# Ledger of designs, part 34: VHH binders against p46559

Target 1, 369 residues: p46559
Amino acid sequence: MTAIEKFFTEKSPDSEQVLLKVIELGIDFLGGEWKNVDKSQVNVSRVHGGQSNHMFHVTSSTSATPYLLRIHRQPPSQVFTDTVNLAIFSERGLGPKLYGFFEGGRMEEFLPSKTFDVNDVLVPENSRKIGAIFPLYHSINVPVSKSRRCVHLMREWLNGYESLGGGDYEILPTTVNYSDHPKSVSIKDLNHEIDNFEKWSTEIFEHTLVFSHNDLASTNILELNSTKELVLIDWEFGTYNWRGFDLAMHLSETAIDYRVPFPPGIKMNGDLIDNPPNIQIFCEAYVEADKKLKNRSPSDPTAEVKALIQECQFFWPLTNLFWALSAMKHSLLKFENGVDLDVQARDRLAVYFHLKPRSQKIYEELSKK
Short names: E, the ipSAE of ESMFold2; O, the ipSAE of OpenDDE; V2, 0.75 times the mean of E and O plus 0.25 times the DockQ between their complexes.

## First folded at step 15 (VHH; framework vhh_7xy4_2)

Design y2 (at its last look DockQ between E and O 0.63; V2 from the best seeds 0.00; counts 0 for: pae E 8.2 > 2)
Fold by ESMFold2, look of step 15:
Structure y2 (fold): chain B 369 residues (1-369), chain A 123 residues (1-123)
Amino acid sequence: as target 1 above (369 residues)
Amino acid sequence: QLQLVESGGGLVQPGGSLRLSCAASGFTFSDYYMAWVRQPHGKGLEYIATISDSGDWTYYSDSVKGRFTISRDNAKNTLYLQMNSLKPEDTAMYYCAKGTHLEGRTSWRFDYKGQGTQVTVSS
């Protein structure tokens, strides 16, 4: 834990030390009226920041610009990616303004908004809005490597797990009720799974490459109070990737409830794991919004929606393997994020193997063409 | 005022059973996840069972899964723990714990516990 994270974690937001620190940050990065602010004029309130960040809304009774203070919990490389992506989207009016960054944190515009929860994303009207906004973000040319795909991160996590002394991984016990998975998996087996999915994806979906969020759980979706428009936040896992992974990540996360108290801090909804009820509406909205954005007429809209659903179903198990590998590594690092990482890894591995046969069948069907 | 009152502890032989109760008051019980937590003598807290606000989802630690059953009666504002096949290792002070309900995208935490009830399993 960084010194700045320790400072903001261990001290009360209304303590003199915190009030003086946020004034110092305001002076350093915003200037202006912050140089005239006294601690008695400052309010600091915690905004819940999920797994990746501690967040605070900083205001004053003066005309000094209020800001959102974000204190990172993630490795510096992921922080760098998230900050660069925020700046790019901010310049296009697609997210909060970036006011500044420093070792271990950043300052950004506070957007008066509702953060979606797992229930909000399943409301049909919201599913339609979410599906419709993806093509806008997918159309943006982000000047980063196109070779880093989701599988690169997965390999990094698996290699990290091994280097930390990890070995064969026992899938049981799980909280999900599946039995069509192995009892354990070796590092060699997991490398084979990554290699096969990369081969399959490249052979049939390489034309779908877009800049992807790769982590669009409900908590990364804001509904602006003023306009009710949606804003996607927290781009730390952003890479070029097959769009189907990005869409499947959002859809598969509807089955995952992180609002469960720790322990275990995670709940899998078995009814939603195989096929969420909103996939049709979501994919219809994506196809229509993509058509409008690109000013094109689809050749057969019903067939395009069906193909997109199949594309999402193909990538669904890969999204679970992705988070399983992250959880395996971070469990060995003793990373504290309010989730029992071994529960997450075991459940997601079980789901991966349960859904993999569907993806294999889709690959075989599409590769015959 | 918020109150959690555990009862039902006592002395039991190995292999025996006990049922713990937790009476809740001062908050809307049906809005919160609840848990049973135990503290063996000289050790830290061990979370052993969790139940959702409606009671339709449960989680158990590996040490008690298959032997203990958490349940709740929202009409009576009461949390229960049925403990079967008790072992000497189950000897501990047992507490019920109330979850928090946090806005936004963060995890829930357990933020209150009662005074506890002692369970002693001796041969």
Scores: ipSAE 0.013, ipTM 0.398, lowest interface PAE 8.2, mean pLDDT 85
Fold by OpenDDE, look of step 15:
Structure y2 (fold): chain B 369 residues (1-369), chain A 123 residues (1-123)
Amino acid sequence: as target 1 above (369 residues)
Amino acid sequence: QLQLVESGGGLVQPGGSLRLSCAASGFTFSDYYMAWVRQPHGKGLEYIATISDSGDWTYYSDSVKGRFTISRDNAKNTLYLQMNSLKPEDTAMYYCAKGTHLEGRTSWRFDYKGQGTQVTVSS
């Protein structure tokens, strides 16, 4: 735990120390009316949100600009990535404004909004809206490495798992209704899986590389109260990736409910995995928005939508492998994020092995063209 | 006033069975996840079973899987735990726990638990 994290988590938000600190931050990064703000005029309230950060809404009874204070819990590398991405988006008007950043935290614009839950993202109209905004983000040219970070992370996590003393991973028992997976999987086997998907993806989908969110769960979608527009947040995994991976990541997350207040803290819906209800409308919206963005002439989108659906289906198991490997490593570290990581790893591996044959078939089909 | 009242505990021999009940009042029972937690003497709380608001989804810890069954009757505002093949290791105070409405990804928590019912498994 960093010093600043300790400071804000061990002290009450209404403590004099916290009040003075947020005034200091206001003065340093925003200036203006913050220079005249007294501690008696300041209110700090904890904002409930994601697992990766401590968030506080800082307001005053004056005209001083309110702000969201975010204290990081992520590794430094993720903080760096998230901060850079937020800075870029801030300048482009694609997210909250970044007011400032410092070691261990940042100040950003507070956006009155509703955070989506798993029910919200299953609403067809919302799915359409989400599909329609993806092309905008995918069109951004970000001056970062164009390498496929997801492959690197998977290998890194697997290596980390091994280094921590992890061995063959037992997949049983699972909470999903799939049986077409091995009882256990070795590190060697998992490396082979990564290699195969890297090969397939590189051969078939290399031309689809775009700047990607790579973690668009429902909790990373804000609906603004004023305009009802959607804003994507939490870009800590923001990097270039195959388009289909990013889209499939979102779609796969729509099948997962994290609103489980007791162990295991996660509920996967097999029906939604096998038969995602909104994949059609999501992809239709994507194609339409992409055409518009690129000033393409109106044409029958049927073939393009079909192809995009297939692309999403191809990457669907890989998104599960991705998070399974993460969960495997972090479980050994006894990381607590409200989810049983062993359960998550097992379930995601089960989903992976269940869907993998479909991806292989897609590869085989597309490789012949 | 919110209340959870556990019943059904007692002394049982190894291999025996018990059925615990939890009567809920003071809130809309059908809107919340519920759980059974237990606390052995001198040890911390252990989550052992979870059930969704509608009752269509359940989860069990490895320690009780295959032996215990959690269920609910929303019309009666009652939570149940059928315990079969009881072991000495199952000796604990058993509590009914009410879930919270969760937004986003949050830590495991309950906002209320009952006074508990003692289960003792001994020969």
Scores: ipSAE 0.633, ipTM 0.870, lowest interface PAE 0.6, mean pLDDT 92
ESMFold2 (binder alone), look of step 15: mean pLDDT 84; pTM 0.855

Design y3 (at its last fold request DockQ between E and O 0.65; V2 from the best seeds 0.00; counts 0 for: pae E 3.5 > 2)
Fold by ESMFold2, look of step 15:
Structure y3 (fold): chain B 369 residues (1-369), chain A 123 residues (1-123)
Amino acid sequence: as target 1 above (369 residues)
Amino acid sequence: QLQLVESGGGLVQPGGSLRLSCAASGFTFSDYYMAWVRQPHGKGLEYIATIDSSGDWTYYSDSVKGRFTISRDNAKNTLYLQMNSLKPEDTAMYYCAKGTHLEGRTKWRFDYKGQGTQVTVSS
């Protein structure tokens, strides 16, 4: 843990030390409006930062510009990528403005907004807006490594799980009603699953590499109070990846409800695990927006939408494996985010094995060219 | 105002059954997750079961899974716990709990408001 992370996690947000520190940061990066702010005028409140960051909303009773303070929990390589991505987004007017960055953290614009939930993303108009936004982000030419993909982070989590003393993982009991999965999986089994999907993805989808968000769950989508336009936040996983993973991540997360106030803190919506109702309108919006953005020649839009749906379906189980591996590692770290991480891991592994045959069939069909 | 009233407890022999009820009033019952928790004498609270607002989704602690069934009747504003195959270790005060409304947060938070109903499992 860095010194700055220790400072903000060991001290109460209303402590004198924290209040003075956030005034200091305001002066350093936002300037004179903060110089005349007294600690009695400052409010610091915790904001849910997911599993990657500690976040604080910093305000004052003065005219000083409020800001969002983000203190990283991420590995060093993820911190570098996250900072580069934020700077690029800020320069392009995509997402919150960047006010400053420093070792272990950054300061961003706070956007008065509504954070989407799983119900919001299924509203047809919202699904259309979300689908239409993706091509803009996917068109960004970011000068970072193209070799770092979702599978590399998955391997890091699995290696971390093993290093923490993890072994064979029992998939039962689950809250989902599937029986077409093993009772348990070994670390070797899981490495084989990652290797297989990497092989399949590289062979048939390498041409779909784009700069991707990689984590577009509903909680990373803001609707601005003033304009009702959508803003995507929390690009900590942003890097090049197969676009189908990016799209499938959003779609598969529509089946996951994290608003459960009792154990297990997570609910899988069985009706949506296999086929969310919004996949058609989402993919139609993507294809339409992508064509306009790239000035592409007209083609059969029905065929393009069908192909994109197939692409999403191929990557769907991989998104569940991705989060299962994260949950397995973080459960051993005793990381607390309001979710029983072993329930999440077991359910997502069950979903992964249930959906994998569809992905294998798609691979076999497309590899026959 | 807000009330949760548990009932249906009592003395039962091992292997027996009981059905607990929780009558809710003072809030829109059908909007909230509900749960049962219990407190064995001299011990802390133990989570038992969760049910979503519609009643279609449930989750159980390992100690009761397969033996207990949580259910709700939203028309009657009533939460139930069917307890089968009761064991002496199920002896506790049982409480009905109302979930908090989560404002984009996933942390476990609840307030439970019931007075409780005693369940005693003894030969």
Scores: ipSAE 0.318, ipTM 0.769, lowest interface PAE 2.8, mean pLDDT 86
Fold by OpenDDE, fold request of step 16:
Structure y3 (fold): chain B 369 residues (1-369), chain A 123 residues (1-123)
Amino acid sequence: as target 1 above (369 residues)
Amino acid sequence: QLQLVESGGGLVQPGGSLRLSCAASGFTFSDYYMAWVRQPHGKGLEYIATIDSSGDWTYYSDSVKGRFTISRDNAKNTLYLQMNSLKPEDTAMYYCAKGTHLEGRTKWRFDYKGQGTQVTVSS
């Protein structure tokens, strides 16, 4: 834990130390009216919803610019990526403004908004809106490596798991009722799964490379109070990836409820996994928005939508493998994030193996064309 | 005023059964996850069973899985814990816990727990 993280997590937001510190930050990065703000005029409120950061809404009774204080909990590499992405988006007006950054934290524009939950993203109109906004982000040119970060991370996590002494992993689903999975998987088995999907994806979908969010869970979507527009946040995984992977990351998360206040902290809905209700409207919206964005002539979108749905379906299990591997590694580190990581890993692996045959079939079909 | 009142605890022999009840009041019971937690003497709090607001979804810790059953009657504002095949290791103070409303991934927490009911398993 960094010094600044310790500082903000061990002290109360209303403590004098915290109040003075946020004033200091305000002065240092925003200046202006913050120079005249007294601690008695400052309010610091903890913002909940983010797993990877500590967030505080800093306001005053003066005209000083309020801001969101983010204290990082992520690894440095993720912080770097997220900050760079945020900076780019800030300049482009695609997210909150970046006011400043320092070691272990940053200051951002606070956007009065509603953070989506699992129910919000299941609303058809919201799915439409989310689908329609993706092309904008996918069109952004970011000067980062075009490597497939998802594949690298999966391998890294698996290696980490092994290095930490992890061995064969028994798959015992808890919140899902799938049974068409192996009883256990070895590290070798998992590597083979990664290799296969990398191969399939590269062969079939390499032309779909776009800048991607790669972690668009419901809690990473803000609905602005004023305009009802959506803003995507938490770009710590922002990098180039297969379009379908990014879209599937969002869609697959709609089936998972993390609003469980007790162990295991996660509840998967098998019905939604098998039959996502909004995939059609989501993909329709994407295709329509993408055409508009690219000034394409109006045409029948039916074939394109179908293809995109198939693409999403192909990557659906991979998203689960991705998070399963993460959970496997981090469980050994006893990372606490409100979720039983073993339960998550087991359930996601079960989902992966359940959906994998469909992906393989898609690959086989498309490879013949 | 929010209140959770546990009952049903007592002394039982190994292999025996108990049924705990928790009467809830002062909040909309049917809107919240509920849990049973226990605390052995001199030990920390252990989450042992979780149930969602509807009662359709349940989760158990490995320590009680297959032996304990959590259930709820929302019409009666009551939470239950059927404990079968009790072991000496199950000796603890048992608490009914009210879940918080969560918006996302957060640490496990409850807003309130009752005064507890003592369960003692001894020959």
Scores: ipSAE 0.766, ipTM 0.919, lowest interface PAE 0.5, mean pLDDT 93
ESMFold2 (binder alone), look of step 15: mean pLDDT 85; pTM 0.869
OpenDDE, look of step 15: ipSAE 0.633; ipTM 0.871
ESMFold2, fold request of step 16: ipSAE 0.108, 0.238, 0.229; ipTM 0.642, 0.726, 0.712
ESMFold2 (binder alone), fold request of step 16: mean pLDDT 85, 85, 86; pTM 0.867, 0.870, 0.875
OpenDDE, fold request of step 16: ipSAE 0.750, 0.023; ipTM 0.908, 0.378

Design y4 (at its last look DockQ between E and O 0.06; V2 from the best seeds 0.00; counts 0 for: pae O 9.0 > 2, placed apart)
Fold by OpenDDE, look of step 15:
Order: C-alpha cells, then structure tokens, then sequence
Structure y4 (fold): chain B 369 residues (1-369), chain A 123 residues (1-123)
C-alpha cells in the first residue's frame, strides 16, 4: 500500500487531514481559487463503483474547480498505462480532463454520468452511438509500441496457468449449449490456437492496426448526464491491436450477462452470439463516422459495412479465447465477485471452438484475394 | 508490499477440525473479495471458498460445502477458514487469495495468493 493510499483509507473523508490534503492538491495542480479555499468550505465524498481505485469527489462552496481524486490500487505498470492514456485523451477531449498526477494517484475532471449495463448496450440506438464513437478513439496516434499485446497477454496467461500447475483443461459448457468443441484442451493445443490466429490476423488484417480499448464492456461506457454523450473509460488494456479485435471485443461482451446474482454469476446468451442483433447498425455507424472523420466523399457504404462485419466475425472467437485464457489462469483461484471463473473459461472456450471454423473460412476466403 | 500469510495448518485425524487464518497487509483488505484455494500434492489448484468484501456473501465448492466456513474480520485484516469433518481428501496446501476488480467487468478475479499452510488429514 502506498503512503497516499494509506492516508486516504485510514482517515475519514471529513477529517481535517483529508480536507487539508485535498486543498493542497487543489492548490498544487489547479491553483486559482483553491488558494483561497478554507477547509470548512470543502466537501470530500467517496465515489462508489471502482474496485480498482479509491475515488473521491472533491468540491467546495467556492468557485474552485471541483475534481475527482483517484487513489490507485493497481500495479504501477497499469497505472502508468492508464495515466498516459488518460493524458492523451484529455488533450484530445475524448474523456475527462486530467488535472494532475502524482505518486499513487491523480486528479481528474468529475463527469456526472450513468454507467451502462448489459441492457443499455443492447439498445440499438446505444449500439449505434458506440459504433460511431470508436473511430474517434481509433484515430488517435499513441506513442506506444505497435505490437499486438493481445497475443502477448494470451501467451503470458497461458504460461502463467502452466506455471501454477495447470494442465489439460476440460471444456464443460455451463451457460451455453455448444457441443462442437473438444472435451479437453492441452497447453500445447492452446498455444497452437494462438499461433494460428496470430498468423491469420497478421496476414489479413495487419493494415488495420489501431489504438484499441480491448475491453469495452458495458461498465466501461459512461453516458454523460448533461449531454448524453458516451465516454469510454478504463483503458488499462489500451494498446494497439487489430481494429476488428477491438470491435469484436465489445460486441462479444454484449452477449454476456454478469448480473447473475448466484453461481455461476455469469450467463452467455448463445442467441446473441450466433445472431448478434446490433452488429449491422454498429458497423454502419462505425463506417459512417469513420468516413466523416476522414473527410471522405459520401459513397455507398454497403460493401464497407459488409467487410467490417466480416472482420468483426473473424475476431469474435479470438476475443473469447483471450478472456478464456485469462480466466483459466485466474480460475485456479476460481470465484470472482460472484462469477465462477472456471465456468467463464469453459464457456468462452466452447464459444471459441464453436466460432473458430467461421474465422478460418473467412481467412481462407480473404487470403485468396 | 502486499502480503498474505496463512497459518493454522497441521496434522489432523479424519473427522477432525482445523481453523486456518490469513493475515493480510499491504492493501485495503475490506475492499476486496477473498478466497481460499488448495493444492493437493501432484494436483492442480482448487478453489474452496469465496467471500465478499463485506462478508455478506459466500460461495463454496461442492467438495467442501457444508463442512467448511469462510469468514473474515475486516478490522483485523484477517481471513478465516473453519474446516470441520475433515477427510483425507482434504489433504493439501491451503492458500488464501486476494480478489481484484476486473476492469470493465462486474466479475472479480484473484491475482495474489500467500505462501500457503499445509493441511494433512491422516489416521
């Protein structure tokens, strides 16, 4: 635990120490009216919703700029990545403004908003809005490695699983009804799967590399109360990746419900996996927004939309393999906040093997062109 | 630095009881789900029980359900596992594990475990 984390977790938000500290931070990073703020004028309220960070909404009865204080609980590497991303987005107006960062924490703009849930992302209009926002983020040039981090992470997780004593993994679907999967997979088998998709993706989609979120679940989407605009948050996995992977990641998450209050705490909807209802509108919105962003002449988007849908479909199983491997590693410790990681891993593997043939077919078709 | 230190293991006869403890430090204990996992010799890790941050929710694997009880004292930063009606099959190294929030998900994962305490059930 960092010193600052200890400070803010051991003391009450209304304690004199905390009040003085937030004033100090206000002065140091924002200046202005904070220089005239008295502790009696300051209110610090804990914000709920982030297990990854301690968050406090800092306000005053003065004209001093309110701010969100985030005290990190994450590993330094993740903090670094997240901070850099936030800084870039801040400058681009794509997220909350970053007011300052310090060891163990940061100050950022407080955005009154609603966090999306699994139902929200299934609303067609929201899907359209989300599709339309992606090009903005994908257009950002971030000075980080252009390596496919998703592949690295998959291998890392698999290696981690093995190092923890993991062996052959039995695939026993729980929330999905697929049967076109092997009974079990070995570490070698899984490495082979990673290799194949890396090969396919590199050969066919290398030109589509963009800075990607790579984890756009519903909970990472904010709808601003004032403007109803959407803001993407939690860029801990923000790295360059194939465009289709990032898009498919979001779409694939729309088929998953984590709101199951009892074990296994997760449900995957096969119908949504096989026939995603909003993929068309999502991709249409993406293509349209991308054209506009790039000042392209109006043209019939039909072919482009079709191609993008195909691209998403190609990467769809890979997103499941990605999280399956994560879940496998962590499932050795099994239960997450009401979610059985083993169930998740098995179900995702089932989905992977169910959809993999389609991806292979797409590869074969596109490789001939 | 983050630390989880298990204790309370030992040798016990079948049908006996043990109480394991896990002392946590280096993080805000009360903010995280916690779990107990075990690893029999020559076998993989197995989750046993999970408890919510507040302790108001618990989950048990079928193998220990009805026999084991997970609990926590947030004021003491300590996780407990009461093991009753122990069986030879319960022989394993037992670890406490820290949960973590998975970004963008409502699910939690466990990313850290202690050094473990050995539990041996034998006649």
Amino acid sequence: as target 1 above (369 residues)
Amino acid sequence: QLQLVESGGGLVQPGGSLRLSCAASGFTFSDYYMAWVRQPHGKGLEYIATISDSGDWTYYSDSVKGRFTISRDNAKNTLYLQMNSLKPEDTAMYYCAKGTHLPGRTSWRFDYKGQGTQVTVSS
Scores: ipSAE 0.013, ipTM 0.272, lowest interface PAE 9.0, mean pLDDT 89
Fold by ESMFold2, look of step 15:
Structure y4 (fold): chain B 369 residues (1-369), chain A 123 residues (1-123)
Amino acid sequence: as target 1 above (369 residues)
Amino acid sequence: QLQLVESGGGLVQPGGSLRLSCAASGFTFSDYYMAWVRQPHGKGLEYIATISDSGDWTYYSDSVKGRFTISRDNAKNTLYLQMNSLKPEDTAMYYCAKGTHLPGRTSWRFDYKGQGTQVTVSS
């Protein structure tokens, strides 16, 4: 834990030290009316920050601009990426304004909003809105590296796991009821899985490279109170990637609920793991919005939707392998976020191996064309 | 006025069965996840089983999976633990625990356990 994370985690938000610190930040990055704010006029409230951040809403009884303070929990490279991506979208009017950033944190616009949960994303109208917003971001030419990040980050996590003393990983016990997975996997086995998916994806889906969010769980979707427009947040995994991974990440996360107050702190919904009910509406909305943005004539819209669904199904297991590797490493780091990371890793590995044969069949079908 | 009252403990032979009950009052029982925890003499608390507010999802520790069953009756405000194939290692004080209703994803947090009921497994 960094010094600034410790400061904001261990001290009360209404302590003199925190109040003076947030005034200092307001003066340094916003200037203006913050220069005249007294600590008695300031309110600091904890806001849900997800797995990667501690978040605080900072307001005053003056005209000083309120702000959202993010204190990062993730590695420096992810902090840099998230901040750069937010700055790019902020300048385009597509997300919260970025007011400033510093080592270990940033300040941004507070958006009065409802954060979606797993049930919200499955409401048909919400599924349609979400599907339609992806092409907006996928169409942006973002001036960052076009290197693929998902497989490279997966390798980084697996190498980190090994460096921390990790070895063969026991998949059992799981909370999901699958038996079509190995009982244990080696680091060598997991490297082979990453290599195979990278090969398959590059051979078949290279033409689908777009700027992607790569982490669109429900908690990263805000519905603005005033307009009901949706805003995507937390772009720390934003990079160019195969669009199917981006879409499959959103869809696969609909089967996962983190609102569990007792061990294991995570719940997999087995009914939704390989067949989310919203995939048809979601993919229809994507195809329709993409055609509109590109001003192109439809050739066979039913076939395009079927192909996009197949594309999502291909990347589905990769999204589970992605987070399993993260959980394996962070379990050894004793990272504490209210989730039993070994339960998460074991369940996601079981799901990965359960779904992989479908992806292999899709690869074989498409490689013949 | 929040109360959790455990009952159904006692002395039992190895291989035997017991059914524990937890009567809840002073809160809306059906709104909360519930759990059973136990404390062997001279040791810390051990989580045994978790059940969702509706009862449609459960989770068990490895030490009891396949032998114990957690259940709830929301109409009676009662949590249950059916304990089968009891072993001497199951000897402990057993408590029911109420989860919290915190927004978003949180660390494991609960605010109350009862006085407990003793389970002793010996010849």
Scores: ipSAE 0.228, ipTM 0.705, lowest interface PAE 3.8, mean pLDDT 86
ESMFold2 (binder alone), look of step 15: mean pLDDT 84; pTM 0.858

